# Ledger of designs, part 39: VH-VL binders against q9vpl3

Target 1, 224 residues: q9vpl3
Amino acid sequence: RGKINIQRPKAPHYERARVVAVTQPKYPELPKAKSCFKTRAERTQQQQENPYNEIIAREVRNWLDHSRLVAFFHLSSITADDIFRVRVQLHKQNLHLKSYGSKIIEQAVKNTRYEAIVPLFHSNHCIVFSPDPEKTAALLRIVRRVPQMVLLGGIVEETMLSRNQLVAYAQMPGLHAVQAQLVQTLSQAPGHLIQQLQAHQNSFVQVLDVHAKNQMNEETPKST

## First folded at step 12 (VH-VL)

Design D123
Fold by ESMFold2, look of step 13:
Structure D123 (fold): chain C 224 residues (1-224), chain A 121 residues (1-121), chain B 111 residues (1-111)
Amino acid sequence: as target 1 above (224 residues)
Amino acid sequence: QVELVQSGAEVKKPGESLKISCKGSGYSFTDYWIGWVRQAPGKGLEWMGIIWPEDSYTRYSPSFQGQVTISADKSISTAYLQWSSLKASDTAMYYCARDYGIYESYYFDYWGQGTLVTVSS
Amino acid sequence: DIALTQPASVSGSPGQSITISCTGTSSDVGGDNYVSWYQQHPGKAPKLMIYEVSNRPSGVSNRFSGSKSGNTASLTISGLQAEDEADYYCSSYTDSSTPYVFGGGTKLTVL
């Protein structure tokens, strides 16, 4: 569904033509109604770029399918240098820091059991993907240097974990922790697991709302 | 198994420079934070700073910011604490320690044996 | 220099239980923050006894327990033994720029 060359990519040329039209005399000689009207109609009917959204959504789906560890963070204001340095440290541990729009996440998880994660992406966020669930402790050690990254929860071996469950998992060394989570997941009905995650999701949303209000209070003094 | 071995005691005069070391073994040195803690004679423990040895990202206690330099050489699993100009008030025992905490947990699970630094005329 | 208040000394007889307090503020001990405890014998490095308020590392006797309430953390040593005679320090998280603040230390004497 991506057709890169169906649209002319030379936007500067088109933009220059529009700028020149704007800079014409105070009442520039407008094109005839049919020409000017079609130009307005074309601008109003500007199409969404579905091909790029689908490509990015496939990327997210690939990350989800190939990652045995996925961690979700709220991300508050941070310098580009600080986040870049953390991305490098994470990458050295096979931990991949990414960010995507909520609509792209929605497209990526459509018709999967992970649809419940979409609300986490309505605010500033980031996601860490890894094929190595044993790297959860490394992740949480590295992010200690970034208070702007607030852990919300994650997915380990296709099991959705709350913030506290993910931290507890990280403190359990090795394959034993992974095996314990797998047997617990297999003993649950899919519907029950979704209900548990939805309850934790609502708790996460409430925590995010309180945290965001506290951040606004911390960043700006309250007026009386 | 996990061990932090510090360099030997030092006797220095005010104004001299000094660099003491802390070598980690028995674990993946670049996977953990290393902290430095000062203890003046007969006094308590004071946190000085921590370092992430992989890229040398360092955070100092406000009391020690600009007073010392913390560094690491990951190729030999060694962290350092150094002074460009020692003062008599720098006389203390200095410990390095590994931080084992994750996320919002901070604690030192293994400590070096300490390096006594004596600064006097 | 120090932000956490500990008694300068405590004492007890063998077999007794004693408690060492560590009092801070709502911004450190009293918050939802972790506290750790360290034991230091004379001339030796500190040893971790309790982390995350109440957890014992492997190899630490179950005679040691930690707790906190309000702005005060507590280290309790039951079945006091001569080897427990040492200095004890608490440490609390405060914020990301100051993740370690130590108490002034408590000298435990076993009578």
Scores: ipSAE 0.785, ipTM 0.896, lowest interface PAE 0.9, mean pLDDT 80
Fold by ESMFold2, fold request of step 18:
Structure D123 (fold): chain C 224 residues (1-224), chain A 121 residues (1-121), chain B 111 residues (1-111)
Amino acid sequence: as target 1 above (224 residues)
Amino acid sequence: QVELVQSGAEVKKPGESLKISCKGSGYSFTDYWIGWVRQAPGKGLEWMGIIWPEDSYTRYSPSFQGQVTISADKSISTAYLQWSSLKASDTAMYYCARDYGIYESYYFDYWGQGTLVTVSS
Amino acid sequence: DIALTQPASVSGSPGQSITISCTGTSSDVGGDNYVSWYQQHPGKAPKLMIYEVSNRPSGVSNRFSGSKSGNTASLTISGLQAEDEADYYCSSYTDSSTPYVFGGGTKLTVL
């Protein structure tokens, strides 16, 4: 056997299928993704027309509205056990790890200043929400154990931050309120202008990364 | 104010077991990684592993995987380094240190005073 | 397990500036990886002097500065003082399995 984080394979095995059937006498809906052969067009159509997506989009809107910290990550292949362990560690810090489809995110941020984040969700991803922006350092400390989670950027006090700005923010918790107020002041522009600046994820992230690196070399730490 | 206090010096014989400790105070112990670093007499520093004390998730240097056990007891803010069978080559100073880095940053900002382990036949 | 390359010793007179090098590869020092520097007096624990290539912790004299160019990080001590006599170690990130790789150490002698 390998390490503590071994993955339990779910083989399409006769014995496993029969055990599941016995354990669940009430017959659940068959998973279409495992049993169905679908075209790309059919999968796209079903995603667009599913009313359950609006319920989930309302959940995302609620998280965005009530979270003073939101962090966006690209997520590469990871075992279910490893992601669960990190979710538990994040939860202990009031940090809530979630994933949503890009259509759901689009519905959730429609007509808001956050519409520019939609392209971040075209690839495999996860989002961390928290009402506690002072927990940004804790988030980034925990994430170190998961190299599969690659930070893209975030939102602090309703202001969008680049990856490097979010990391800089995290390193100065005593400056949290000042940093958030400064970013809020600089981003008083209408939501569609912020939206346009976020539309080019690669270019925007690189520009902010350069700016944040320059600012990190000139940080003004608080006493004590 | 932040303090890492290690257990006292040990004199052991080859084949004996040993568990040394590192008690953290003045900060939230379960919110930071703790590393262990070895320094053989007259030699440089060598990283052995790190632990996340809240759930005892560990990563070992490839050189020390299977050679030592790193553990923690969060209820008493203490990390441990343990050998099941000491060798004479384990004679060294052992430091615990707090890692203060976030995301892609790794550095030890506060170090314990060290525990000298002497293993002689 | 491979150590970063540092000179075995460096010496200088009080008031002079000296530089200690730390040379690695493109996979550690030479990447976008951070480098840190530690000072160790005889019989004492190491002390962090520089983190993230060039940042000083609170309480570290501004006589200490760090930089990086290519595969080489540098620790510069200006206005050399007797208490600067110590061993100095660099450390670099390599990959997720070996996030700390130390240099072999440099003994600084103040003449």
Scores: ipSAE 0.795, ipTM 0.899, lowest interface PAE 0.8, mean pLDDT 80
Fold by ESMFold2, look of step 16:
Structure D123 (fold): chain C 224 residues (1-224), chain A 121 residues (1-121), chain B 111 residues (1-111)
Amino acid sequence: as target 1 above (224 residues)
Amino acid sequence: QVELVQSGAEVKKPGESLKISCKGSGYSFTDYWIGWVRQAPGKGLEWMGIIWPEDSYTRYSPSFQGQVTISADKSISTAYLQWSSLKASDTAMYYCARDYGIYESYYFDYWGQGTLVTVSS
Amino acid sequence: DIALTQPASVSGSPGQSITISCTGTSSDVGGDNYVSWYQQHPGKAPKLMIYEVSNRPSGVSNRFSGSKSGNTASLTISGLQAEDEADYYCSSYTDSSTPYVFGGGTKLTVL
């Protein structure tokens, strides 16, 4: 057994499960009329169990709406001091390290094109937000000191990117050169761009699903 | 233009302390890792350690852990390599270099001119 | 303190192509790890020639190319010129505690 090669990340531990707001009533086995006409007490109790989740979900939506760069990481066990120090270094570059519960993430992205990212948050994770997509290289340079943060992928200018695509993006020439290439592509082949975006989104979703399924199979030593 | 300028050659005796410097210019000093590399006379290159200058977070090669101290003063864009007690075997050329890699990519794109340290009694 | 294996010397005539090898293990060169190459003339600091296996920095002649296969990385210099006479070092990532492992160096002599 040679030295461990960490250039390629290990398969993250995911559980692919239907994410449902757990505070909502389960599927009723009784007549719909009763389920549709909840009592005042049930409605009040359900509302009381939701208030903080919606406030936090709104915060996540604000980050997503105002961030041109979003990066997703799997987070292994790490000391509070180490994560704090990297958070400070990221903050100095206008990179904002956050962590939210998976149900809050689902609530935040519900009915958006980003709903496909929800499976990433079934395991321990963190997210980096920034209004500055040109800071992607800085992000990836800083996180080299934290092997516990394993890049999964991201969103740049509302486009979902795989891990390898995000790294490639970070190494591209300045923003103006990238924007010029994009404008040229859009002007020459509108139908090709739509197909590329659709294939890109499908590939990103498939990669996320494969990772989630592999995590469900490979989390711990099986009973065998 | 990116430039790393190191302090001048040193002639020392065993047991003496020494601190050599590496000043970066022409780029944002606190945005890149700085490494130190040793080259004994007539020998190859050996990585000693690397520092993140913004907060002085360091990582040492196992061969050099506890043997040297790497530090930085970001206010003057300078990294340092320091010995508390030199040995004759510390006679070598010492280079600082900027690491330009991201995410699992590690390479030195700009190097200082080197500082020759001679330790003899 | 583990070094990558390079030949001690290679030689070639002007105009020829030469290849310098850098052999490691599945944990460094042979993994999905990146390899870089450095040129060092006598009395001078090393200069980056190739990074991430096969990429050239700006200002490096296209006569220099890099590749790897299995546990071996290769630096190829085509159209050999007198000024290419120097020592050449490979470097590979291994793990977070040893992100830079250098080869022993190869002296290229231009006949």
Scores: ipSAE 0.790, ipTM 0.897, lowest interface PAE 0.9, mean pLDDT 80
Fold by OpenDDE, look of step 16:
Structure D123 (fold): chain C 224 residues (1-224), chain A 121 residues (1-121), chain B 111 residues (1-111)
Amino acid sequence: as target 1 above (224 residues)
Amino acid sequence: QVELVQSGAEVKKPGESLKISCKGSGYSFTDYWIGWVRQAPGKGLEWMGIIWPEDSYTRYSPSFQGQVTISADKSISTAYLQWSSLKASDTAMYYCARDYGIYESYYFDYWGQGTLVTVSS
Amino acid sequence: DIALTQPASVSGSPGQSITISCTGTSSDVGGDNYVSWYQQHPGKAPKLMIYEVSNRPSGVSNRFSGSKSGNTASLTISGLQAEDEADYYCSSYTDSSTPYVFGGGTKLTVL
């Protein structure tokens, strides 16, 4: 009776191997966490078939028109759970994270001032809307949680900003603070201008006085 | 005024557990990252990790991953650093700090006074 | 791994200008503008002196300035005073996994 080599069990007979392979509990493949974000192909297909594309496009326009802060993000390989978590955090700050198909975006912004954003949406993307531009810093702090969200740029107060410009904007003291500083600076400007104008006038008068004195000295006849 | 107040100095033995605290005040505690930084005696600063207090999302330095636990209680504006089992090598000053940076800008603008942890047999 | 190298020590006389360098091992573009500097007196917590290469927080003396050239960031202290004697640490962003890296620190002695 051949010693059953327990260390190298002989491969079961082909039929047994087949039965074992079939009877192995197919552990349900954990549903690959389908990224809640449909693939570009899935999104494109849905957009073609959806009679409501125009409605969605209008919604996008409405968001764009009523938002004072709009930030565009590229989404790398990100899980639905991560998106959900960040969405919740953003929502608490009155920041609204939305995702739309590229075709919908194109339709929404066609013949509008926002048409320039279309090239940003050739891949997986999301948009964050807010009525408050002061929330830009909060947005960019929260987004740290999701490195897969890559900032592409944004719109603040109807102005298109690059990634770097948007970051710079967020780093600035609040618009009101900047405005206040500007007003203060401008309010101080008239005083400086008046001083400069007066300085120029005084300098001019001095030059004229010197000229007049020199002319008077030349007219004094050398009384021999 | 923004302030971070840490718990007092701790003297422990190897193998003991420890939890130190950092209480924030003067700002919205849930709107800023809180970080922990270690400084061994006579050594430099070492980043340990950060936490988002609103939902307690945490990120660790690879060197400290699994070695410590960072947590927060937003109801009392407090962040925590804890060890399950202290080592002599854990002897150091520990600082909590607020991160004021945005996006890829990471810097600490306010620091706690530090908590000295001494682990000796 | 991005490491920041600082000189172990620098010294200067009162009134002089000194510079502390912080050199990164990689030219990683993402970190180029995100250098911070901290001052630490003995037995005290670090204090932010410079953020984002050259910005001063409120309350920090204008004697402190930051700059960057290539992969080297520099902290310059003009008009050196006795109170400036401290340890100085640079910090930089590296990547999303390790967003904070500190230099080894520089001991500044005011002679």
Scores: ipSAE 0.868, ipTM 0.943, lowest interface PAE 0.5, mean pLDDT 87

Design D123
Fold by OpenDDE, fold request of step 18:
Structure D123 (fold): chain C 224 residues (1-224), chain A 121 residues (1-121), chain B 111 residues (1-111)
Amino acid sequence: as target 1 above (224 residues)
Amino acid sequence: QVELVQSGAEVKKPGESLKISCKGSGYSFTDYWIGWVRQAPGKGLEWMGIIWPEDSYTRYSPSFQGQVTISADKSISTAYLQWSSLKASDTAMYYCARDYGIYESYYFDYWGQGTLVTVSS
Amino acid sequence: DIALTQPASVSGSPGQSITISCTGTSSDVGGDNYVSWYQQHPGKAPKLMIYEVSNRPSGVSNRFSGSKSGNTASLTISGLQAEDEADYYCSSYTDSSTPYVFGGGTKLTVL
């Protein structure tokens, strides 16, 4: 009685193999448990299609449209508490600190003149909005307390500015100060002009006098 | 006109506490950083710290961290520098100054007249 | 530690132009344009003379000018006057933790 080798069962007879193949219960493929792992793409798409995101995107657009000053900051390892504190300080200056997701920003600025800001929002960012561009200096003083807020650039009077340009803008004297300086300069201009005109005339007269004196000295015949 | 007026000269003994003041006027006190600078006799200027007067956020130089306390009372536009226990080495002129700079530009545009602190046994 | 080095003293005659240098130990000293200069007369508080390398505050004489080359900032005083005799300090931004660093000071003597 041949020991049935259970480890290497002899291939069943061709006919038996056929019957077994036909009678093999086709177990319905267990529904691949929809791995709750929505692909990053699906999650991204679902996030984009979220009605809530649309609402927020509209809010962002509204802020952009009504703000004369917009400043973009990168946030590097900042705590919620620090953000809150700086937000409070900014708010006291009528500066509004907001944080939005990159996707929301993309949606908000899509097909707008602000579309160029999208690349700024690849990481953790915040935006400061203000109706008053003169508050740029105040903004940049306040943010000193939070080194984690790195200025990336901004929009002033619908013009996109680089970081350096925004800082330069903030350093400019206010319109009134400029006007005052202009008035002061204009008030001094006549005096300076007169001085300059007189200086040239005086110099010319001096040169002429020296020339005349030299000519007189040459015309004195050596009386032998 | 912007002005910072400091409290008068102080003569103290080692171990005593001291609080000197700096009152700002002619500008919005809460909108600018106030700094303190030490100058030992015959020595140079040393930054001690700065304060945002609105909420009294303070930053110290590492050399002065824990050695002094900077505070402010925005209601009276006054900044303070205080010691819990004075040392002879604290003998110096102390200046408060307004920082007018923005972002990474740090400079003091207006200075107090200085407060001379003498600590002698 | 970032340090600013100034000459201990400089001298000049009335009417001359003198330059005071301020050299940072690191290439990062002062960033691109964050150097300030202060004038201090004996027994007086420092006065801001130059900010952001080359800008003059209101009320500061145009005889004072600032420049920067590499890691060296310079204060130039043209038409030297007796009243210019003072100590001069440079200051620079270093980092967010130590935003103020002062040079050792330069005594200017008007001869």
Scores: ipSAE 0.870, ipTM 0.950, lowest interface PAE 0.5, mean pLDDT 87
Fold by OpenDDE, fold request of step 18:
Parts: sequence; structure tokens; C-alpha cells
Structure D123 (fold): chain C 224 residues (1-224), chain A 121 residues (1-121), chain B 111 residues (1-111)
Amino acid sequence: as target 1 above (224 residues)
Amino acid sequence: QVELVQSGAEVKKPGESLKISCKGSGYSFTDYWIGWVRQAPGKGLEWMGIIWPEDSYTRYSPSFQGQVTISADKSISTAYLQWSSLKASDTAMYYCARDYGIYESYYFDYWGQGTLVTVSS
Amino acid sequence: DIALTQPASVSGSPGQSITISCTGTSSDVGGDNYVSWYQQHPGKAPKLMIYEVSNRPSGVSNRFSGSKSGNTASLTISGLQAEDEADYYCSSYTDSSTPYVFGGGTKLTVL
């Protein structure tokens, strides 16, 4: 008894095939769901109207409003494991790594002071938030372990900084150190001023003394 | 004050294992990279690798990859460099150093005093 | 492979100014100006003298200065003193895989 191939049934006899062909109900072609062919633009617009996206957008706004340090990174082919590891390290420093869609970011910052960051979010990206701007250096040390995280820029104390500016900021001495230096400089300023004022007076006195000595030498009569 | 103190000089034979140490003090040990640098007798400085002490993430120079192991114990603020099997060519001074740089700036601001390793038959 | 080339030796008299060069094989050596200089006395650990081309750590004499032009970084020591006799190494960032490259070192002799 030939094994009935249930996956590829033999074609029916010619007469049966004709009957089956005629008796097959012609179902109207189901309207090709327009939804499968939505243009990228239509998909993007629909995502903006999602209530869930609004919630996430509010979250992003909250992070932005409560963070004194915000750093933006491009992600280039990074693994989830690497992201997780760096997230853990950042968290230990009270740095919070988050990833959001570009559309969500756009929605979150629309008509806000942060609207200028939108162009930074063209591809895969992540954001690091911190309440402490002094952690910028720590952040930039930790991210070394992930070359795929490329710094794009940031916000420090409500000021937008370029990549280079953010790095420069991280390299600056702490506020207290700067204040100490300022106090030292200010404390030395009067001394320097006095020295400069005295230098001119001293030079003048020296010139006068030389002149006086020269005059005395000229008045000494050659005793014949 | 920031200080890195390394273990004492070692004299070993080829084939022996060795682990040398570098203890950091005066700063948060887990917040900075620690690097190891080799200096063969009469030769220049060679970067071997770096470690993030908090979770012991390591990066090696290609020349030293698989030849040595860098580790750390954050509980005692100590980094380690170890060999499973020493060679005569491993005879050198080994320095640990703290990297103070950020992002793409890599430089060592504090160095250990060095550990001399001598491997002779 | 990116290599840093230094002169094997440089000499100067006390009070003079000397310059040690560090030349990379590529214009990309040092990236955004990430060159460091180390001083090493015989039997001692290296000491950071200059970082990021021209920055001087606290405690380092103002006689030491750094600069860069093209693919060549330079360490200048003004008012040369006997204590400056040492080996000097430049270092540079190359890429994330090899973030530290050292020059071959320069022996500075004070005559």
C-alpha cells in the first residue's frame, strides 16, 4: 500500500479536477490590508499618536527636567550585553543610561528648550542622565569600555554643549577648586599691583640717583 | 595623596607561575582605570593592558593578549598581573599606573614604583 | 601599526632650551591632541610631565612645555637643569584597541 503523501497529494483524475475547479467558491479577494503598505511617513505619524508614546515622552521630559547632566551617545553596533554592563557601571555612579526612539524624543522635546537636541537622534542612540554635573568625568571614563558609544554632546546645567565642550567641561577643575584659585588670584592681585606701581617708582628713583651722581662727578673741580 | 604600591621584586625560573600586585590608595580605586606597562632591561615602555577595577573589565594589548592575565580585587584596592608560565623574555620591570584621562584622552598620572621580574634558568 | 618615533638622544647645557620630538607615522596620531610625555630617571618609575599635548600636571615645573604641529609633538624644556637628565617618552592615543602607544624614548643628557 503506497504511503499516501499527505503533504503533496496526487493530482486528482482529470474529470474530478474539472468538477472541483468549477465547484470551488470564488471568494472575493480580501482587500489587501492597506496597513501592510503604509509608507514610512505614515508609520511615523501613527507612532506619534500612540498613548504609550506620550507616556514615554513624558518620562523623557521628566528626566531632562530633573537632570543637571545629560549626555547623548550614538550607538554603533553595540550588543545588548555590552549595554547592560555599561549601564550597571554607570548606575553605580548615579548615572542613568536610557534608550528612546527618535520619534519619542522628538515628541518629548517639542516646543521646549530642549528642541535643539532632535538632530542628534537620527540613528541608534542612548542618553545618560545624572543629577550631578560633577559626574561628567566619571561618565567619560566608564564609556571607554564601549567604543561603540560615541559621544555626540550634552546638556550641563541647562546649557547645551558640543562633544568637545562637554569633554572640556569634564576636564575642568571642580567649582571649589576654581573658587579657591580665584580667591588666591584675587588675594595676590593687590600685591602685584603694588609691585607694579612700586617698580615704576623705583625705576624713576634709580634714574634720578644716576643722574644726581653724574652731576656730582661733573662738579668736582679738577684740582690743578 | 594618591599612591600605587607594587609588590617586591621576583626571581623565577622558566615555566613557573607568578602573580604581582599593585595596591592603590588615596583615591576611589574603582573609579579609575589601572594599566600595566612593561619595560624590558634597557628598553622602552610597552603598554600591556588596562582594567576597570569595579567589575574587572579588561583590555589587552595585542602583543600581550593571552600571555598575561590582569585582574583586580576592589575590596582591597589591588590590581594584579599574572603569568601562568614565565619565559626568560618576561624579564622586565613592570609598572602599574592610574589612568586619569577621559573619553579618548589616555594618560597615566600616577605610577607604582615598579616590580622587577627576573626569569632565569 | 602606528608608531611614535623619538630621537635616541638629545643633549644640552645648563640653562639652555632643548626640544624633544615625537613623530607619528600617521597624521591621526594623537587624535584630538592626545599626546602625553613622561620623564623617567634611572631606576625610577615614569612621571607624567605633559598630558593632552600641552597641559602640565600640578607639581610639574613650568620649564616643561608641550606643543604639536602636524604629526609631530614636541616637549620643550627651558632652563635646562642637571636634574632634567632622564629618559623621556611620548605617548599617544591611536584607537580603542590600542589606546596607548609609547615612543622609543629619548635620553636627555645635560652637559
Scores: ipSAE 0.873, ipTM 0.949, lowest interface PAE 0.5, mean pLDDT 87
Fold by OpenDDE, look of step 12:
Order: structure tokens, then C-alpha cells, then sequence
Structure D123 (fold): chain C 224 residues (1-224), chain A 121 residues (1-121), chain B 111 residues (1-111)
């Protein structure tokens, strides 16, 4: 029996080779998921044409249009659990935490007054919406629980505010308090003016009286 | 008017447990952080920790982590500071205080009257 | 460890202006505007005098003012009065893990 050359096995007999060839398991080529080969451009285009994105974009616009307070946060390595916990706390204060993709935000604010917020959404972000601008302080107190939420800025009463401006706004007395103070200050102004006007009139009358008295004394002839 | 009222002075022995209280009034208790500050006799102020009363989220100073427990009962507007086992070194005045700051601004605008804790053998 | 350094004691005569300094170990201590000052009379709780470097709470005398230059915050008391004799503590934000750091305190004596 010839030494089986293990290094270069002789080609099997033709019939055996046929059987081996037919019995070789044909492993189906795993369908290369077409999705893996889609160009970045194709992926981006498909995302833009997704009817679902349009629906979500409309939702975002609706939130922006009906909110008097909008705050933008960067999320730095935050867990889903942490987000959930803070969301619950915010919700109790009628603050609504939402997260949207950058493309959705872009679509939502395109050709609107909010277009300026697009540059804020380059990474993981969340937005907090509220119908009450007086909740800004409450928001910023709750956010302390989550250091991973970094304040970027916001919109209050249709005005875009920087981070510092939003913090400053939260520190101000409520609009009603400020208005009350203004009214109080304005109400005091007329009283002071009236006093000053009356003081001048009284002084003038006194001077005239003195003058009249002096003239009467000069007209009294010294009856020698 | 905003007021924080703390429990009375305590005299304890080493190894005993203690829980002191701070009751807030005149404001929404769940909308502000409450902090605890220690002051040893003749020494300065030391921050111990803070609590968000709404959900009892707590943050501790590294020096006090694991040494004390801060808790709150929002139903009665009360914050607590507790020890499982007191040490002589825990002898100090303890203050609760309301944090009125926002975001990165941390400051205490209202303080309790303090609770003196004396731990002696 | 971030520490705030205060002078142990300062003194002044009635009517004078005095300044208490609070110096951080790092330029990052308290950021730009997060320093607070507390007054404590003997046997009393601390009282907030200044927040965010220069803001004065309602009810605090205008004789108290705060400023910051570099890593040093300052509390200035003008027109010193006998009632101002107390311990004064500065506090600063450091980071989210340790949001409160107190200085060692300064004893102010009115002569």
C-alpha cells in the first residue's frame, strides 16, 4: 500500500471527486445586508425621506411653538436610568424632557425662527419644554441631580438666551413681581412731583406776600 | 416666612445610634435642596451632604460618605441626618440649610438653628 | 483637594473699612462667579451675606460687599460697627462631586 503522501494527497478518483463535489455543503453566501453598503449619502437621503421623520419633526415644531420655556442640554455619558429619573422629576414640575436626532431637529426648524438652534445639536442632546417660563429656576435646580446634563442655552418667551442669560433669567424675580415693583415705583413718582410743585408754589406765594407787606409799609405816610 | 427648625440637643454615648431632624416651613419643601453642615467645637464649617426631598436623591461629601445617612420625609417637610454608630469625634453642632442656588450656583440662604450633638463616654 | 484659605483674624476700628480675603488653591475654584460669604455670631447659625461673589440678599446691609480678582474673593465691610464682630466664612463651588467647600473662617474683631 503506497505511502499516503499526507502533504500532497493524490487527487481522488474521478468518481470520488464527483461525489465529494456534489456532497460539499454549499454554504449560502450570507446576504451582505445591502444596508451595510449604502453610501453615507444614500443613508442620509433615506433618512430625510422617511415619513416617520416628518411626523416627529412636526411634533418638535409643535413643542417649540407651544412652549414658553425651552432649554437645551448636552448629554455627556448619561445612562438611560438617569435620564428616566430626571424625566420623572421634571414631569412633576410640568417640564417635559425630550430627545431628538439632529436631523429631525434640522428638519423641524428649517425655514423657521428657530433655525439658529441647529448648531447646538451636534452631539447627544436633550430638550426640556415648558409652558411656564417661571419654571426655569425649578428646572435648573432639578438638573443638579444629573451633572451629565450640561446646559447650553434656551428660549424664553420667544427669545433665545445663552447659558449665562438663562441662568440670570432664572434668578430674576417673576415678571409679576417686577411689574408690581415697577408700578409701585411709578406710583410714588407723582407724589414726589406734586410735593415739589407745591413747594415751589408755596414759596412763590410767600415771596409775594412779603413783597405786598413791604409795599404797604412804604405807602403808609408818616403822619407828622 | 421661610424657616428651618431642628430637633433639640442630643447627648449620646459612643456606639449609639442617632437621628436628628430638620423641618422646613414657609416654602415648597420639595422644590429646594437641603444641606447638612457640621461644625466641631471651635472649628469651621464642613459640608456633609445634600438631599433633594422630592425623591430623596442624596449627595455626600467624600469625608462623610458612609459615615452618615441623609434622608427626608416630604409628607412632613422634614430632613434627617442619622448615625448608625456615634463616635466621640462626632461631637459637633449640626446645621441644616436650604440651598437656594441654581445650576452651578450653590449657596445656603436659610439655616436651621443647629443641633448640638455631644458624644461622651 | 481644593481648599479655600482665609486669614485667621482681622481687626478694625468702628467706622473703618476692612477686607477679608478668600483664596482658592486653583483658578478653577468657584468658577468665575460662585463664591458665597456667611456671617456667624457666637452661638448662632451662619447667615448668608453675599452670594455669587457680589450679590447681597435682602435684609443684608449695604455695608457688605463682595468682589473677586483672580483666585481671590474678598468681602469688604465698610463703616465697621460693633455688631459686625463675628466669624466670616467663604464658600465656593468646586465640582459636581463637591459642590460646597468652606474656608477656614476669619474672626473679625472690632476694636
Amino acid sequence: as target 1 above (224 residues)
Amino acid sequence: QVELVQSGAEVKKPGESLKISCKGSGYSFTDYWIGWVRQAPGKGLEWMGIIWPEDSYTRYSPSFQGQVTISADKSISTAYLQWSSLKASDTAMYYCARDYGIYESYYFDYWGQGTLVTVSS
Amino acid sequence: DIALTQPASVSGSPGQSITISCTGTSSDVGGDNYVSWYQQHPGKAPKLMIYEVSNRPSGVSNRFSGSKSGNTASLTISGLQAEDEADYYCSSYTDSSTPYVFGGGTKLTVL
Scores: ipSAE 0.866, ipTM 0.944, lowest interface PAE 0.5, mean pLDDT 87
Fold by ESMFold2, fold request of step 14:
Structure D123 (fold): chain C 224 residues (1-224), chain A 121 residues (1-121), chain B 111 residues (1-111)
Amino acid sequence: as target 1 above (224 residues)
Amino acid sequence: QVELVQSGAEVKKPGESLKISCKGSGYSFTDYWIGWVRQAPGKGLEWMGIIWPEDSYTRYSPSFQGQVTISADKSISTAYLQWSSLKASDTAMYYCARDYGIYESYYFDYWGQGTLVTVSS
Amino acid sequence: DIALTQPASVSGSPGQSITISCTGTSSDVGGDNYVSWYQQHPGKAPKLMIYEVSNRPSGVSNRFSGSKSGNTASLTISGLQAEDEADYYCSSYTDSSTPYVFGGGTKLTVL
């Protein structure tokens, strides 16, 4: 009603203190001025946090848009020196270790195909970005020295991969074009199609034979 | 072709120092872990430690922690195994090997030819 | 120290199949841990034959296969040949401080 037009919630004491301060040659005692100033400082700090969040969310969007490899890790307690040494080793391979708040990730991926990654960031985490999907093996080799980094999964060539799919991708030899085709195949039907691309490996066939027998048993319950 | 070439056989007395080498070629030396494996005469294989050659980060088997030093010179693609004071019990064949595993996989895909170290009075 | 148990020796006739066992615990061979197998001829360096339980490197004969059940990994050699006579070692991950634990070795003799 007349709250907005007549009086601000905290204005009367602040205005009176301001008039009194003009009449005093010394810096005023701070009980009321200090209280009003902290409220203004708190509001300013809240405004600064919002602009930082948008800037950081844009940074995340930029990394996602320009990275052909993105890997997600849970991060347990680790010394700053140990994580710094790993970040340096990753950087030498064009692998960029980053960490962001979950709200920033939510803002960065909304209205994108990657909204499903948000739950991964409700715990302590880190992300590795790279334009070079062929560096996936290098990434996973370097992080072996950091048991505190636990692989959760990733994105390769714009396709979401589980932890096991990302590890399988990293182990497969191939040209860039074959690697992109293989990522699409793994995400859609990893069983029989991965066998077609790894046909010369007898050990792979033996593992897939066990998998195929399990699938046939699941299909057979109605038959026999 | 990946190759690991080790320094030649050594005959030493107890108390002497020794540094043996392992030179990698045919691959990017700083992109892979290098391990050292001991084999005492007539005995099995025993892992000693691994090194990341790019920054010389090392990890030792608990059995060898403080007993040897593993190092690398990435400029010449060479890893080293070093003793400050040899014991007769250090008589063994020593292999370097490249680890090719990723994430939770650990295995040695290429091995050096071995360096025989003999320590006796 | 040996954390993995292998038979000291195994023998077979040419053309037959033979299996070498590698028995550990739930903390090494059991569970989700990978096992590898190495062949070593007398006076030579070890050679990787199987990695990640059942995968065969390029250049290794398809007569070699690996498997795992419970706490026991197995290396199977089919169509046994004289050249297969060697020592065979398994290796398993245990934890981050001991990522390589070898078995005691098995001497394979081809009769």
Scores: ipSAE 0.794, ipTM 0.899, lowest interface PAE 0.8, mean pLDDT 80

